# Ledger of designs, part 76: VH-VL binders against NAD kinase (nadK)

Target 1, 268 residues: NAD kinase (nadK), of Syntrophomonas wolfei subsp. wolfei (q0aze0)
Amino acid sequence: MKIILVNNRFKENTEKKAQEIAGQLSALNVEVIIDNGLDEPYAGTVDFIMVLGGDGTMLRAARRYGQRAIPVLGVNMGTVGFLSNIEINELAEYLPLILREEYSLEARMMLEVAVFQQQSLLTRVFCLNELLLRSNSPRMLSFALEISGQKLEPYRGDGLIVSTTTGSTAYSLSAGGPIADPQLDAFIVTPVASHIINKRPLVVSPEREISLHLLEEREAIIGIDGQIKMDFGAENRVLIKRAPHPLLMVNLKAKPFFTSIDRSLQRQ

## First folded at step 19 (VH-VL)

Design WW1 (from TT9 with light chain D32E)
Fold by ESMFold2, last read:
Structure WW1 (fold): chain C 268 residues (1-268), chain A 122 residues (1-122), chain B 112 residues (1-112)
Amino acid sequence: as target 1 above (268 residues)
Amino acid sequence: QVQLVQSGAEVKKPGSSVKVSCKASGGTFKSYAIHWVRQAPGQGLEWMGGIIPILSRADYNQRFKGRVTITADESTSTAYMELSSLRSEDTAVYYCARGHTWKTSHGYFDYWGQGTLVTVSS
Amino acid sequence: DIVMTQTPLSLSVTPGQPASISCRSSQSLLREIGLNYLHWYLQKPGQSPQLLIYFGSDRASGVPDRFSGSGSGTDFTLKISRVEAEDVGVYYCMQALQTPLTFGQGTKLEIK
């Protein structure tokens, strides 16, 4: 059995704990690959992923491994977010179930993001929370939003967020979007500081394709999960659709989403 | 309490197709592979294939790959097995079973449907 | 494909006496983590199969303790310490290490 152990290299306490857990797993004849973000994603076959840390570490794991159909367990290291399932001090209790594959899964929709220059594909990336289109200057953007070929009235403002339901509690929430049940598949389209009053957040079927392009030359960026940035100009467009595979999140312990919302938001 | 309920018995002519349903209740449909196992009269058990509902991906026993299609509909918590180009040797009881895991390997089958008799004769 | 071979194919026992069924696989079913991907089922007359033993030795819920599984790797044994009338049926081993999943031929248990 091979497990990837994902941690954040910039937090010393997570590295020490990762080494301890790797030792426990090795004693059970589990091969452990530690992914602390320094190296390329592990390319070989893997049975399971354990994420040690908060939601940010989970986002990195999802981008690196989410399309490979590997179960991913969030293990909380201190501050409870929205994406952890068990506490680090409970891990020993759950190891037998993990090895025997005696757990349930929850699918979390991911976005597939394709950026073009003119008609040529530049890059394709996947994300768990959101894509952000944002101005990279003091000036507002003028941009077009199309949903499955349906052209909406032009937008003017700081930008736009296209979020999954999992991402509804991240940047989309701060920009005025709704909190969504993560068991739903949907896009949440949230304007950022829109100059146009009647541009409200939209909840959109996961079967739709969403496209964005600028209507005039401006310095803009595309942000992915708040962790990746790329330049975006008038020669570009971006297409967003549901990724081919969801993130497979492991459930070992019941975590009621709705009763924990206030605590999770306060702790972040 | 997990329960698997299959569609009723069928009588078919050679060369036709049959589609057997397996409705799951009690538990999370997405999380567990649904397997299809057949048993010809007086014979043992033969695995035909299974579906991974979360991925909408089916794995097949190569003996049946060209003739069997396994699908799932999460909205109704129902798996389907369709067997085409039926022959008399396909006369059997067809069972669905739930594996304890999400994938088609490693699973023990802790819940079984009641079985569906398919009779192929002219 | 992993071939599963059961012996005997038929077994007739006096009530209260022990029974033993052997299952051999063409490849090891043991992973390095210590698990054997070998499961046992009982099919009572006119019924669907039911799980008895999983991972070689673990009893399924509701299975009496007179049933036990042992063995590892390629050789596995199902034992019934004292056979009762309700134990009549066909016993199958199944490997789940890899697809296609494969069953043994079955062992028919009858009461003398």
Scores: ipSAE 0.734, ipTM 0.882, lowest interface PAE 1.6, mean pLDDT 91
Fold by OpenDDE, last read:
Structure WW1 (fold): chain C 268 residues (1-268), chain A 122 residues (1-122), chain B 112 residues (1-112)
Amino acid sequence: as target 1 above (268 residues)
Amino acid sequence: QVQLVQSGAEVKKPGSSVKVSCKASGGTFKSYAIHWVRQAPGQGLEWMGGIIPILSRADYNQRFKGRVTITADESTSTAYMELSSLRSEDTAVYYCARGHTWKTSHGYFDYWGQGTLVTVSS
Amino acid sequence: DIVMTQTPLSLSVTPGQPASISCRSSQSLLREIGLNYLHWYLQKPGQSPQLLIYFGSDRASGVPDRFSGSGSGTDFTLKISRVEAEDVGVYYCMQALQTPLTFGQGTKLEIK
């Protein structure tokens, strides 16, 4: 059995814990690879991924490994979030179940984001939460939104979020998007500070494709899951699709979504 | 409680196809692989294949040389097994079974359907 | 494919007496983590198979403690300490290390 431990190298406590857990797993004859984000993702086959930390670490893990159909377990290390299933102090209790593969899985839709320079593909990335298009200045952007070939009226504002249902409780929520059941597959298109008062978010079928491009010579940025940033200009376009494979999230412990979200929102 | 309920008995001619259904209830459908096992009269058990429902991917016993197709419908929590180019030797009771894992390997079958008799005769 | 061989193929036992069934695999079913991917099933007359023992030695829910599984690697044994009338049926071992999953020939247990 081979397991990847994903942690954040900038969080000293997660690095130490990863080493500790690696030792424990090695003692059980489990091969362990630690991924702290410093190196390229491990290219070999693995049986299981443990994400040590919060939602941010999970998002990185999803981007790095989400297309490989590997069970991913979120192990919370004292952070508040929605993507962890168990606490670090519970890991020992659940380890036998993990080794015996006695756990449930939940499929979470991911985005496929392709950024083009004219007709040339610059980059393709898969992400769990959202793509953000936003202005790189205090000035509003003008941009075109197209959904499955349907051209909407030009948008003007600070930006736009295209989110999964998983991402509905992330930046989309802060921007006024709806809270979505993570068991649903859908796009959530949420305006960021639109010039149109009360511009409504869109809930879009996962079967559709979403395209964005600027309508003026302005500098913008593309943000992926709040972690990846790239420049975006008039010569660029972005195409968003449902990723071909979902992220396989491990459910060892029941964690009701709606009660959890209520609790979380009350604490904010 | 978890239950697997299969479709009724079938009588088929040689060369035809049969499609058996297996409806699962009482659990999370996508969390467990569904397997198909057959048993000819007076014979032992033979694994035909299994499906990973969360990926809609099936693995097959190559002994069937592509005659078997396993599918799943999440909306109805139902798995299907279709066997084509039927032969008299395909006369058997066909069982669906739930694996305790999401994969087709490494698992044990904790729940079984009641079986479906398929008779192939001229 | 992994070949599973059971012995004996038939067994007649007096009620109250013990029974033992052997299962041998053509390759080791033991993982590095110490887990044997060997499972036992019982098919009672006119019924579907039912899980009896999993991972070589763990009893399934509802299985009496008179049933026990042992062994590791390539050699496994199912034991019944005192056979009862309700234990009549065919016992199968199954390897789940790799696909295709394969069963032993089955061992028919009858009461004398």
Scores: ipSAE 0.859, ipTM 0.925, lowest interface PAE 0.7, mean pLDDT 95
Fold by ESMFold2, fold request of step 20:
Formats: structure tokens, C-alpha cells, sequence
Structure WW1 (fold): chain C 268 residues (1-268), chain A 122 residues (1-122), chain B 112 residues (1-112)
């Protein structure tokens, strides 16, 4: 059996704990790969991914491994967010179930993001929470949004968020978007500081394709999960669709989403 | 608690197809592979394949490749098995079963449907 | 494909006496984490199969403790310490290490 441990290399406590957990797993004849973000994602076959940390560490794991159909367990090491399932001090209790694969899964929709220059593909990335298009200067953007070929009236403002339902409690919420049930598959399209008063957040079928491009020359960026940034200009276009595979989140301990919203938002 | 209820018995002519349903209740449909196992009269059990509902992906026994299609509909918590180009030796009871895992390997089958008799008349 | 071979194919047992069923695989079913991917089922007359033993030796919930599984790798045994009338049926082993999943031929247990 092979397990990836994903940790945050900038937190000393998590590095030491990851080594300790790797030792415990090795004693059970589990091969362990530690991913602290420095190396390329492990490319070989693995059975399970364990994320040691908060929502940010889970976001990195999702971007690196979410399209590989590998169960992913969030293990809280401090601040409990929306994406952890068990606490670090409970891990030993749950290890037998993990090894026997006696757990359930929850699918979480991901975005596939393709950025073009003219007609050439520049990059393709996947994300769990959101894509952000935003101005990289004090000036507003003027940009076009198309949904499955339907051209909406132009947007003017600081930017736009295209979020999954999982991402509805992240930047989309701060920009006025709704909290969505993560069991739903949908895009949530949330304007950021829109100059156009009638541009309300939209909830869009996951079967749609979303396209964005600038209508005038401005400095902009594309942000992915608040962790990756790319320059975006008038020569660029971004296409967003549902990723081929959802993130497979492991459920070992019940965590009711709706009864925990206030606690999770305060602790996030 | 968990129950698998299959569609009723069918009588089919050689060369036709049959589609058997397996409705799951009392659990999370998406998390567990649904397997299909057949048993010819007086014979043992034969695994035909299974579906991974969370990925909408099926794995097949190569013995049935090209003749069997396994699908799932999450909205109704129902798995389906369709067997085409029926022959008399396809007369059997067809069972669905739920594995304890999300994938088609490693699983033990802790819940079984009641079975569906398919008779292929000459 | 992993071939599963059961012996005997038929047993006739006096009530209260023990029974033993052997299951052999063409490849090892043991992963290095210590788990054997071998499961046992009972199909009572006119019924669907039901799980008895999983991972070679673990009893399913509600299965009487007179049933036990043992063995590792390629050789596995199901034992009934004291056969009762309700134990009549066909016993199957199944490997789940890899697809296609495969069953033994079955062992029919009858009361003498």
C-alpha cells in the first residue's frame, strides 16, 4: 500500500509530524511519499492521500492530485476549516479503517481552467475553490463573459469569480456570493465590485462552458484557489468547465455541513 | 438498512438483449461499487463486472467484453446491467451486490440483491 | 485471471460434527500491509449469497463464532466447529485482490 502525505513545508510542526506519521505507517508496511510542495507531484500509483493541515494545504493537494481518482483525507492540525475530516490526535484510531478501505467518499466538483493566448493554449490547471479574474491596477476591468456561447452584457468592475460549490465559502462569499451545498455540482459566478448594478451572482449548470476575455487593454490576473497567479491581458482568453474527475474526499467521521457553517467560517 | 432490489424475471429470445436494474436504498449510493454476479442453473458464481458510481466508470470481466454494459443513475440510486446478443447459455440468475469499497477491487460484498432470473428461450 | 480452487466440492456432515473447506488461489492474495483479499460467502437454498468471512479470517457481523477462517497467501480454510442444520448450502471463496474478481467452484454442504 502507498500513501502520499501532503504537508506545508513552511510550518515546522507539520514537517515533524509528517515524519512521525510516516514512521507509524512504515511500521505497518505502508510505503509513504511526503509531498511538501518542493518536488514534482508523485506520478506513480498510490492508494490514498492524507493532507496534514488546513484548507490551504487541501487546495494544493486537490490541484496536484484531484484528477487521479485517489481518496483524499483532510487531517486537521490546528484551525479547522471546511475540508478536514478528522483531527490529528484521532489518526491512530482511524488507521485500521484506512488500511482496510472501510470509509465512504464524497465527491467535490473541481474546475478545469484553460488559458489561451490568441488561439494557443498557454496552460491548463485544475482547482477546487475558484478562479478569480481581477484587475492588477486601481483601474476597473471591462470584460466579456460567455456561458455556453451565450454572450452576456459586458461586465465592468474589479473582476469576477467563477467558483465551485466547495468554493462558495471562500472568496466568492466575501464578494457577495451565496453559500452553496458542496454536494451540488454548479458554477457560482460572482462579480467583484461591479460597476454595473444589475450584475448579480449567477448559479450555473456544471454542464456549461464559461469563457472570459478582456474588452480593453488592462493589466489583469487570473488567480487559482488564492494560491496561483497568472498575468492576463487583452490577448488572452480563459475557458472554464467542470473537471473530468471530482476530488474524492474521504469521510471517516461525520461532519454535517449546515450545522457547522458558523463554526467553520469563524475558524477558517 | 442497506437494501438492493432488482427488477423482475425476464424471458428473452436468442440474439436480443436484457437490462436488469438494481435499486439501492438505506445508504450512500455514490460511495460504493455495485457489482454484477451471475449464476447459471446448478452452477457457481461468476463476476461480470462492476461500476464505480462516484466516477461513472465500469470495469468488466473480459469474458463479457462487448456484450455487457453496466451503468448507474445517481438520481435514482439505481445500477443497471445490460447483456446483449443473448444465447441459451446466458440463462441464469443475475445478482447485484454492493462492495464495501468505492472501487471494483479489494471489496467484500456485504449486501446482495434478491437475484433476477433471465431465461433465454430457443 | 486468478484461479480459485475449492476442495471438497461436496460435504455430507453429521449434525454436531466439524466441517472444513479448503480454498487455494493461483497467486498470493496477501498484501504487505498484512491483509489477505479472500472472502467467503454462504448461499443457503433458494437465497442470495451472504458474507461470512472477509480478509481471510474476519467474521462478518451476525455470523456465529463456530465459523472461522484461516490461512494466508495462497491457501485458505473455512471451518465450522459444529455443523448445524441451518448451515446447509453452498460455500464460495472469492478473491478480491484484482479484477476480474473470481470465485471458487463452490462446496455444497449437506446434513447426513
Amino acid sequence: as target 1 above (268 residues)
Amino acid sequence: QVQLVQSGAEVKKPGSSVKVSCKASGGTFKSYAIHWVRQAPGQGLEWMGGIIPILSRADYNQRFKGRVTITADESTSTAYMELSSLRSEDTAVYYCARGHTWKTSHGYFDYWGQGTLVTVSS
Amino acid sequence: DIVMTQTPLSLSVTPGQPASISCRSSQSLLREIGLNYLHWYLQKPGQSPQLLIYFGSDRASGVPDRFSGSGSGTDFTLKISRVEAEDVGVYYCMQALQTPLTFGQGTKLEIK
Scores: ipSAE 0.745, ipTM 0.884, lowest interface PAE 1.4, mean pLDDT 91

Design WW1 (from TT9 with light chain D32E)
Fold by OpenDDE, last read:
Structure WW1 (fold): chain C 268 residues (1-268), chain A 122 residues (1-122), chain B 112 residues (1-112)
Amino acid sequence: as target 1 above (268 residues)
Amino acid sequence: QVQLVQSGAEVKKPGSSVKVSCKASGGTFKSYAIHWVRQAPGQGLEWMGGIIPILSRADYNQRFKGRVTITADESTSTAYMELSSLRSEDTAVYYCARGHTWKTSHGYFDYWGQGTLVTVSS
Amino acid sequence: DIVMTQTPLSLSVTPGQPASISCRSSQSLLREIGLNYLHWYLQKPGQSPQLLIYFGSDRASGVPDRFSGSGSGTDFTLKISRVEAEDVGVYYCMQALQTPLTFGQGTKLEIK
């Protein structure tokens, strides 16, 4: 068995714990790869991924490995979030189940985000939460939104979020988007500070495609899961689709989503 | 309690196809692989293949040389096994079984269907 | 494919006496993590197979303690300490290390 431990190198406690867990797993004859984000993702075949930390670390893990059909377990290390399944102090208890592969899985839809320069592909990324288009200046953007070939009225505002249902409790929520059941596959399109007061968010079928481009010469940025940033201009286009594969999240412990919403949001 | 309920007995002619269903209840359908195992009269058990519903991916025993198609419908928690180009040797009881893992390998079968008799005769 | 070989193929036992069935694999079923991907099933007359032992030695839920599994690597044994009438049927070992999954020939247990 081969396991990747994903941690945050900027948090010393997660690094230390990753080393400790690696030792424990090695003692059980499990091959371990530690991924703290410093190097490129491990390209070899693995059986399991443990994410040590919080939601941010999970998002990074999802971007790095989510396109691969590998079970991913979120192990919380003292943070508040929605993407961890067990606590670090519970890992020892569940380790036998992990080794015996006695766990359930939940499929979480991911986004496929393709950014183009005219007709040329600049980059393609998969992400678990959202794509953000926002102004890089104090001025509003004017941009076009198209859904499955249907052109909507031009948007004016600070930006736009295209989120998964998983991402509904992230930035989309702060921007006024709905809280969505993570078991539901859908796009959530949430305006950011639209010139139209109370511009309504859209819930869109995962079978559709979403495209965005600027309608004027303005400086903007594309943000992915709040961690990746790239410049976006009038010559760029972004195409958003459902990723071909979902993230396989491990459910070792029952964690009711809706009963945890109030508690989680209160702590933020 | 987890249960697997299969479709009823079938009588088929050589060269035809049969599709057997297996409806799962009492558990999380997408979390476990569904396997198909057959047993000819007076013979042992033979693994035909399995499906990973969460990925909609099936693995097959190559001995069947492409005659087997395994599918799953998550909306109804039902797995299907279709066997084409039927031969007299395909006369058997066909079982669906749930693997304790999401994979088609490494798992044991903790729950079995009641079996479906398929008779192939001219 | 991994070949599974059971011995004996048939066994007649007096009630109350012990029984032993052997299962050998053509290659080791033991992973580095210490798990043997060998499972035992019982098919009673006119019924579907049912799980008896998994990972070589763990008893399935509801299985009496008179059943025990042992062995590692390529050699495995299923033991019944005191055979009862309800134990009549065909026993199968199965490897799940890799696809295709393969079964032993089966061992028919009868009561004398």
Scores: ipSAE 0.855, ipTM 0.923, lowest interface PAE 0.7, mean pLDDT 95
Fold by ESMFold2, fold request of step 20:
Structure WW1 (fold): chain C 268 residues (1-268), chain A 122 residues (1-122), chain B 112 residues (1-112)
Amino acid sequence: as target 1 above (268 residues)
Amino acid sequence: QVQLVQSGAEVKKPGSSVKVSCKASGGTFKSYAIHWVRQAPGQGLEWMGGIIPILSRADYNQRFKGRVTITADESTSTAYMELSSLRSEDTAVYYCARGHTWKTSHGYFDYWGQGTLVTVSS
Amino acid sequence: DIVMTQTPLSLSVTPGQPASISCRSSQSLLREIGLNYLHWYLQKPGQSPQLLIYFGSDRASGVPDRFSGSGSGTDFTLKISRVEAEDVGVYYCMQALQTPLTFGQGTKLEIK
């Protein structure tokens, strides 16, 4: 058995704990690959991914490994997020179940994001929470949104978020989007400060294709999961689709979504 | 509480096809592989293949590849096995079973359907 | 394909006496993490198979403690410490290390 152990040694002070866990796994003849964010993603085949840290570390793991159909377990190292399943002090209790593969899985939709220059593909990335299009200057953007070839009236504002249901509790929520059940597959399209046009958030079928481009020359950026930034201009277009594979999240301990939201929001 | 209920017995002509259903209840459908195992009269058990519902991916025993198609419909929690180009030696009881894991290897089968008799005769 | 060989192919046992069934694989079923990917099933007359033992030695839920599994690698044994009338049927071992999953030929247990 081979496991990737994902951490971020510059965040959460996790390096010593990751080495301790790697030692426990090695004592059980599990081969461990540590991904602390410094190197390229491990390219070889693995059986399981264990993420030590908060939601940010999980987002990086999802972008790196989410399309490889590998179970991913979130292990909380202090601050409880939306994407962890067990606490670090519970890991020893659950390790036998992990090795015996006695757990369930939950599928989480991911986005496939393709950015073009003219008609040439520049880059393709995957994300778990959202794509953000926003202005990189004090001026508003004027941009076009197409959904499966259907052109909506132009948008004008600070930008737009295209989110998964998992991302509905992230930036999309702050921008006025709804909370969505992460068991649903959908896009949530949330305008950012679009007060001139009075655009409302949209919930869109996962079979749709979403396209964005600028209608005038402005400095803009594309943000991915709040962690990757790309320049975006008038000669660019971005295409957003449901990714071919969902993130396979491991469920070892019951963690109801709506109970977690109630604690964070003190409502619902 | 997990239960697998299969479709009823079938009588088929050689050269035709059969599609057997396996409806799961009392558990999480997409987390566990669904396997198909057949048993010819007086003979042992033979694994035909299985489906990984969370990925919509099927794996087949090579002896049946090209003749068997295994699918799943998550909305109804139902797996299907279709066997084409039937011949008399395909007369058997066909079982579905749930593996304890999400993939088609490593699993023990903790829940079994009641079996579906398929009889192929002229 | 991994070939699974069971012995004996049939046995008759006086009630209350022990029974032992052997299963041998053509290659090791032990992974480096210490697990044997061998499972045992009982098919009672007119019924579907049911799980008895998994990972070579772990008893499935609801299985009486008179059933035990042992062995590792290529050689495995299912034992019934005292046979009861309800134990009649055909016993199968199955390897799950790799696809295609394969079963032994079965061992028919009868009451003498």
Scores: ipSAE 0.760, ipTM 0.891, lowest interface PAE 1.4, mean pLDDT 91
Fold by OpenDDE, last read:
Structure WW1 (fold): chain C 268 residues (1-268), chain A 122 residues (1-122), chain B 112 residues (1-112)
Amino acid sequence: as target 1 above (268 residues)
Amino acid sequence: QVQLVQSGAEVKKPGSSVKVSCKASGGTFKSYAIHWVRQAPGQGLEWMGGIIPILSRADYNQRFKGRVTITADESTSTAYMELSSLRSEDTAVYYCARGHTWKTSHGYFDYWGQGTLVTVSS
Amino acid sequence: DIVMTQTPLSLSVTPGQPASISCRSSQSLLREIGLNYLHWYLQKPGQSPQLLIYFGSDRASGVPDRFSGSGSGTDFTLKISRVEAEDVGVYYCMQALQTPLTFGQGTKLEIK
């Protein structure tokens, strides 16, 4: 068995813990790779991914390894979030189950985000939460939204979020998007400060494709999961699809989503 | 609580195809692999293949030389096994079974269907 | 393919007496983590197979403690300390180390 530990390279405590866990796993004859901010994702095959940290670390791990269709366990290290399943102090208890593969999996839809310049592909990224198109200036954007070839009315606003249901509790929520059951596959298209005051978010079938491009020469940015940023201009187009593979999230411990989100929202 | 219910007995002619269904209830369908195992009369158990519903990926016993197709429908929590180019030797009881894990390997079968008799005769 | 060999292929046991079934694999079923991917099933007459022992030594839920599994690597043994009438059937070992999954020939247990 080969396990990759993904921690937060900017948090020393997660690195130390990763090393400790690696030692424990090695003592059990488990091969361990630590991704403490590797320049490139580990290229070798792995059987299991443990994410040590919070939601941000999970998002990064998902982007780096999610396409491999292997189990990903979120291990929370003292942060508040939605993507961790167990606490770090619980890991020892659940380790035997992990090794025996006695856990359930939950498939979380990911986005396939392709950014083009003219006809050339600039980048393709898989992400767990959302794609954000946002103005890089105090001015509103004017852009075209197309869903499965259906051209909507030109959009004007600060930006647009295309989120998974997993991402519904992230930035989309802050922007007024609906809370979605993470067990549901769907796109959530949430306006960011639309010129139309009551612009409603859209829930879109995962079978559809979403295309965005600017209708005027403006400076914009594409944001992915709040971690990746790239410039986006009039010569660029973004195509969003359901990723071909979902993220396989490990469920070792029951963590009811709706009670969790309700509690979280009440604390705000 | 977990139950696998298979479709009824089939009588088929050589060269034809049969498709057996296995409906799962009482659990999370995508969390576990579904396997197909057959048993010829008076013979032992033979693994035909399995599907990983969460990935919609199937693994097959190559001994069947591509005659087996395993599929799954999440909406109905039903797995299917289709066997083509039927031969008399394919006469057997066909079982679906749930693996305790999502993978087709490493797992044990903790629940079994009731079996489906498929008779191939001219 | 991994070949599984059971011995004996049949045994007749007096109620209350012990029984032992051997299962050998053509290659080691022991994983580095210390797990043996060997499972035992019982198929009672006219019924579907049912899980008996998993990972070589763990009893499935509802399985009486008179059943025990032992062994590691390539040699495994299923033991019944006191055979009862309800234990009649065919016992199969199965390797799950790799696909294709393969079964032993089966061991038919009868009551004398």
Scores: ipSAE 0.850, ipTM 0.919, lowest interface PAE 0.7, mean pLDDT 95

